Miniprotein binders against Cell death abnormality protein 12 (ced-12). Designs and how they scored, part 23

Target 1, 147 residues: Cell death abnormality protein 12 (ced-12), of Caenorhabditis briggsae (a8xez1r348to494)
Amino acid sequence: SEIQKVLDIDSANENSEEDVEIWRTKLAEHRCGRLATVAMVLFGEKSPQDLRMLISENTMRIEGGKWQLIPMWMRCCDITAELFGLLPGRDELDRLISIIFSTDSPFPAVFSCIVHLFHRTWREMQAKGGEMDKVASFVLEQLRHVL
Below, E stands for the ipSAE of ESMFold2; O stands for the ipSAE of OpenDDE; V2 stands for 0.75 times the mean of E and O plus 0.25 times the DockQ between their complexes.

## First folded at step 25 (miniprotein)

Design a6 (from c7 with E56R; at its last look DockQ between E and O 0.62; V2 from the best seeds 0.00; counts 0 for: pae O 8.1 > 1.5)
Fold by OpenDDE base, look of step 25:
Structure a6 (fold): chain B 147 residues (1-147), chain A 91 residues (1-91)
Amino acid sequence: as target 1 above (147 residues)
Amino acid sequence: SPELRELRREIFELELEIFRLMLEAESLGDPEELFEEIYRLYYELWYLYEELYWARRNGDPEEKIQELKDRLNELRSKIEQLKERLEELKS
């Protein structure tokens, strides 16, 4: 399953069994459904170098100042979905479905941008563990301001 | 330094502009070539940001900062060109 693929991507990190199962559940119950997991898998497959770079930089951060990949990805999916929802004249979910499953879809690129923006914003805010929602909200707000 | 903070802010703002352009391109039916150009600018900006990050960490001289500013201005110019092209597509 895509969920397992997502979990496998992050398997190299020292995550507790409990956290993994929590993430499994949250991924399965994510509001974007399969769109979320597919986006994450596509990111890992289409942008493996980017992902490795992000993980590498995150790993170099001090303890307590690191994001967790899967929670971060889930929020980035949320942000991406919200952004596409801001496009007038389109059905949000139907459009997202159409985009993400189409060849040469821009969705992975936008998602990738959001991931990178989240990562950089995390750094700029000197965010710490537990501030995932704060960073996500800030990213979304800034994007809304520009759009 | 205040100058570095300002430069980071400017890069961030430009990044948001690129995201806006990406969304606009999508709304116009995903003109592939245009989107690819936008995306290339994103990467250029990304590398600019990373270079700034490392310049800051390495304590690079003012000349390096000025170089980054110049590159940022070049990116702004390219973004404006893309904006114009997008507007043409809207009409």
Scores: ipSAE 0.014, ipTM 0.245, lowest interface PAE 8.1, mean pLDDT 76
Fold by ESMFold2, look of step 25:
Structure a6 (fold): chain B 147 residues (1-147), chain A 91 residues (1-91)
Amino acid sequence: as target 1 above (147 residues)
Amino acid sequence: SPELRELRREIFELELEIFRLMLEAESLGDPEELFEEIYRLYYELWYLYEELYWARRNGDPEEKIQELKDRLNELRSKIEQLKERLEELKS
């Protein structure tokens, strides 16, 4: 399953079993549905060197100054969805599924860029644990300015 | 330095503009397949900023900073060309 692939990628961060179960539930209930988990899997498959670089840099931060991968990816997917102006609906879901599974889908590419922007913004804000939403709001606010 | 702060601000603003350009290309149906080219420019800018970040922390010579400025000017020209191509498609 895409959910299990995402959790397997994240296991390199040595998350607690309680966190893993929370993330499994949140991934299954995410507003973008499978679009979120597919984009996350594609990032890990198409950009494995970048993913390793981002995780490696994050691992070197002071203990209270690290993002957790799954929550960060979920917020990045939310930001990406906002950029595409996604509205919940059956027709929109079918179209997004087709876009995501095509070789030319734009959603995973934009998601990958958002992940890079989020990571750098976290670093420059010197964010701490618990500030995931603060960083996400800042990134989204900056992007809304150019739209 | 003030010059390095301005360079960082310029790169950040260009990165944000890249997101707008990617969405604009998608909204036009990407008839000239510009999306991938724009996408690659984002990573070029992102890595350029990372080089600036590490050059500053390593105390690299001003010659290196000038190389980064030259690359930014090249990227700015590429972005302007893409903007012109997208504007032509909107008519």
Scores: ipSAE 0.648, ipTM 0.863, lowest interface PAE 1.1, mean pLDDT 78
ESMFold2 (binder alone), look of step 25: mean pLDDT 82; pTM 0.798

Design a7 (from c7 with R20A E56R; at its last look DockQ between E and O 0.02; V2 from the best seeds 0.00; counts 0 for: pae E 4.5 > 1.5, pTM E .768 < .8, off the site)
Fold by OpenDDE base, look of step 25:
Structure a7 (fold): chain B 147 residues (1-147), chain A 91 residues (1-91)
Amino acid sequence: as target 1 above (147 residues)
Amino acid sequence: SPELRELRREIFELELEIFALMLEAESLGDPEELFEEIYRLYYELWYLYEELYWARRNGDPEEKIQELKDRLNELRSKIEQLKERLEELKS
């Protein structure tokens, strides 16, 4: 499954079994559903160098100042969904079209951009492990301002 | 190029349709089999994006654009088939 693929991407990190299972559940219940996991998988497959860079930089941080990959990705997907107004169903198709055409990149590319922005913002805010929502909110606000 | 921009638009529209299919399939509790087919279409579409990107960057000739259009049309056909299957799943 796509969820397992996402978990496999992060398997090199020393995550607790509890965290992994929590992430598995949250991925399965994510508001974007399989679109979230697809975006994550594509990020890993299409931007492996970027991912390695992000992980490397994050690894150099103190333990309390590190983000966790999968939680970070989930929040980036949330941000992407908020920006695009992505909701389940076909009724939002026209709205999504208008938003996507306002960008120069497809959905996965936008997600990728958000991941980078999140990473940067995390650093700038000197964020701690428990401040995922704070960083996400800030990123979303900044993106709304720019878009 | 206007033609490339139009092609990009068409690919974007198809991407959204594929997303809609993914969401619909998931909402219906679709088994892995059908979703996997949709997922494969998404990958095929992704490759179109990549090829379109390079076509724009390299200034590929009309024949390349036509090839991409043909592939896009094939994807459209596959999407329609999947839509029908999803409707059957609803019933």
Scores: ipSAE 0.047, ipTM 0.502, lowest interface PAE 2.7, mean pLDDT 79
Fold by ESMFold2, look of step 25:
Structure a7 (fold): chain B 147 residues (1-147), chain A 91 residues (1-91)
Amino acid sequence: as target 1 above (147 residues)
Amino acid sequence: SPELRELRREIFELELEIFALMLEAESLGDPEELFEEIYRLYYELWYLYEELYWARRNGDPEEKIQELKDRLNELRSKIEQLKERLEELKS
């Protein structure tokens, strides 16, 4: 239901029931899928205006130049986890999700910043839908050189 | 314009510096609760960049460019103050 609320905002155009199930399955299979889900829900609840602005700008892009929300946020979650050195196995991932729910963790704040940086980088690079990994690698390399 | 391109690049680099400050504050255990203050500066710079982006697409005059430069200098000063506070805490 929480994922569906984010997808409803993203559904200004083109999200079928079939697409929703495909992305929900991919989130469940991803090594950081639970963490990405929590971060997405928190972002949508704390920054709904920002989320709507990002989706609105993306919807106005030419075909082929749009990012898909769930894959983008999963890559942003991976980048954020890399910055914190948080690349756990499956058991450690459940522990991290528990910590985020029960503490004042900086992870959601940094994740939000990474989402904005990713979106801007995508726009600046004039990226296409098949270039998700290229944009993610660029963002991570920029951060590594600054840190 | 060339000035807008350079300003855009400088704001982007400052945003990356703020990421480094946020992680540095976290690694120190967030003394004096600086993380939230640094986080808010990121959004101020991000909003400034978005204002630059749309001002260029709208064809706003160079007076607007100077306004953005003035705001950037104010934010640079805030960032520098936070850098100094974090360096003091490392001692």
Scores: ipSAE 0.232, ipTM 0.671, lowest interface PAE 4.5, mean pLDDT 72
ESMFold2 (binder alone), look of step 25: mean pLDDT 82; pTM 0.797

Design a8 (from c7 with E56R R57Y; at its last look DockQ between E and O 0.02; V2 from the best seeds 0.00; counts 0 for: pae E 2.7 > 1.5, pTM E .784 < .8, SAP 72.345 > 70, off the site)
Fold by ESMFold2, look of step 25:
Structure a8 (fold): chain B 147 residues (1-147), chain A 91 residues (1-91)
Amino acid sequence: as target 1 above (147 residues)
Amino acid sequence: SPELRELRREIFELELEIFRLMLEAESLGDPEELFEEIYRLYYELWYLYEELYWARYNGDPEEKIQELKDRLNELRSKIEQLKERLEELKS
């Protein structure tokens, strides 16, 4: 239901009930699914104006220039996880749980900054709907180059 | 203009530095609670970049570009102050 609040804000993009359920399933299967869910909810609760601004600007794009919210946020969660050393695989479950239970975890804050960076990178590259992975790779390479 | 493109590049490089500073503060356990200050500077710089983006799109005058440069210098000074405090915490 916490995801539903974010999806309700995104509903202005005319997502169908079937599409919403597909994305819920993909989010539940994501390796950082619990972290992504918490980060998304906190983003929507602490920065609702920022979330609405991102969605509003994306909605004004036409002809396949839009990112899809849930896939974009899952890619941003992957990028954030790499910055915190949370590598791919089930062996990372203990670290994931530790991050979720931390009351002062920086993960959601860094995640929100990466969402903003991703959105702006998408805009600057004039990316199209099929270029999600291209934009994500570009963002990650820039962060690796500096870090 | 070429000056606008260089300003955009400088802002982007500072944003990447902010990401580095956030991770450094976290890795030190954030003993002076600097993470929140660094995090807020990212949003200040992000809003400055948004003004640059729309100024470029709208063809705004060079007086606007100088205003953005002045604000960028102020933010750069704040970032350097936080960077110095992080370096002091390492000793």
Scores: ipSAE 0.388, ipTM 0.751, lowest interface PAE 2.7, mean pLDDT 73
Fold by OpenDDE base, look of step 25:
Structure a8 (fold): chain B 147 residues (1-147), chain A 91 residues (1-91)
Amino acid sequence: as target 1 above (147 residues)
Amino acid sequence: SPELRELRREIFELELEIFRLMLEAESLGDPEELFEEIYRLYYELWYLYEELYWARYNGDPEEKIQELKDRLNELRSKIEQLKERLEELKS
């Protein structure tokens, strides 16, 4: 399943069995449903270099200052969904295009852009575990400001 | 170029439409067949974009670009059909 693929992507990290099962459930119940898992899988498949870089940098952070991949991805999917819902029309699209098409392909660019922005924001905020929602909210606000 | 920006805009607009359709499909209980069709359109659009990229990169003639534009228009038509089907499911 796509959920299992997502879990497999993060299998290299030391996650407790409990967390994995929690994530499995949350992925299955995510508001975006399969779209969320598809986005995550596509990110892993189409932007493996980005993922490796993100994980590498995150791994270098002190304990307690690291994001968890799947929770982060779920929130990025939420942001992505909100972004799509926030787009009013063609006039605002041009501004977004300048950001999105700075990468190799459109879809990975959208999700990747948000993932990278989340990662960057996490660093800038010196976020700690448990502050996922705070960072996500800030990222969304940044995007709203740009749009 | 202005033409490139416009084409990218059109592609992105279609992507957004496809993503919206995916969201709607999920909200309706994830009708498997419909979602798969939407997802296939996504891949078709993706491949179209890739072909466009390489066409420009390789300096392909305008005829190739026009072909890709025509295919894009076909995708628009398919997306509209899916929108109608989704609306029917909502009813």
Scores: ipSAE 0.128, ipTM 0.564, lowest interface PAE 2.2, mean pLDDT 80
ESMFold2 (binder alone), look of step 25: mean pLDDT 81; pTM 0.795

Design a9 (from c7 with L16A Y47W E56R; at its last look DockQ between E and O 0.03; V2 from the best seeds 0.00; counts 0 for: pae O 6.1 > 1.5, pTM E .762 < .8, other shape alone 2.552 > 2.5, off the site)
Fold by OpenDDE base, look of step 25:
Structure a9 (fold): chain B 147 residues (1-147), chain A 91 residues (1-91)
Amino acid sequence: as target 1 above (147 residues)
Amino acid sequence: SPELRELRREIFELEAEIFRLMLEAESLGDPEELFEEIYRLYYELWWLYEELYWARRNGDPEEKIQELKDRLNELRSKIEQLKERLEELKS
């Protein structure tokens, strides 16, 4: 499954078994459904160099100052949904699709941009573990000003 | 160019349609085999978009654009086939 593919992408990092199972569940229950996991997989496949760069930079941060990849990706998907005022549901996802593809960039491109922006913002804020929501909120706010 | 813009539009439309197919597949219990095929189309379309991007950036010749158009048409055909299969699963 694409969920397992996402988990496999992050398998090189030291994650507890408990966290992995939590992520598995959250990925399966993500409000964007299959779109979330597909976007993540495509990100890894389309931009492996970018992903490696992000992971490498994150790894160089002090302990406690690192984001976790899968939670970060899930937040980025959440940000994407929030930008367009989308709620869980097929109809809302259809609307998201329509909105995203009315722009110059497809969904994966938007997701990719958000991932990079999240990573950058995390660094700029000197964020620590557990501040995912804080960073996400800031990213969302910044994007609302641009979009 | 207008031609490139039109091609991009068509790619986006097909991508949206593929997303809809993904959602439909999920609603039908997410048959793994069918989703895998849909996913492949999504992936192919994504790369087609990337190639279009670079064609625009690099000023690729018309032959390249035509190739992309042909590939897009092939994807349309595959999408239609998947739609039919989804309808069969609904019944």
Scores: ipSAE 0.018, ipTM 0.351, lowest interface PAE 6.1, mean pLDDT 78
Fold by ESMFold2, look of step 25:
Structure a9 (fold): chain B 147 residues (1-147), chain A 91 residues (1-91)
Amino acid sequence: as target 1 above (147 residues)
Amino acid sequence: SPELRELRREIFELEAEIFRLMLEAESLGDPEELFEEIYRLYYELWWLYEELYWARRNGDPEEKIQELKDRLNELRSKIEQLKERLEELKS
């Protein structure tokens, strides 16, 4: 599966099949879930060296100071969607479809930049695993000029 | 140092401008094919910030301050050029 490809890069021994199915279900229920899945796979396939670098740095952190990969990517997808005007609680399916199916769509590229910004912000704030929303809010505050 | 903290703030502000320019270029249909140039500028700023982060951990932030300032000014100039190009395309 596309999610399993990403988890294989993140080391399959850290995930059980039950964990993969839990995350697959959460992605399917997310309003941008299909888009998040595509962006995750494209990131891992097109820029595997960037993904390996992010995961490597994260795994060297003390327990409690690590982000979880899939929840982090879901929040980054939310941030990216907001940049494209797909605000929380809005049904802008036509715009989302246009972005996804556009040749050379900018969404995966912007998503990649947001992942890097999120990781850097997490590191700078010395965030803990329960602070995903706090870091996401800070990233959005930095990008206020675009929204 | 206060100077380093100000440099970090300037980098964050420029990154926000770059995200806006990426979206603006896309919304205009990417005339003159500017999106890739803007996208590369984000990565140059990102690596500039990474150099700052690791230099701080290695104890060399002062040795990097002037280099970082010069590179940041170069990137700021490139960003201004792209802003002017996009503004001309809207006008």
Scores: ipSAE 0.347, ipTM 0.727, lowest interface PAE 2.9, mean pLDDT 71
ESMFold2 (binder alone), look of step 25: mean pLDDT 78; pTM 0.729

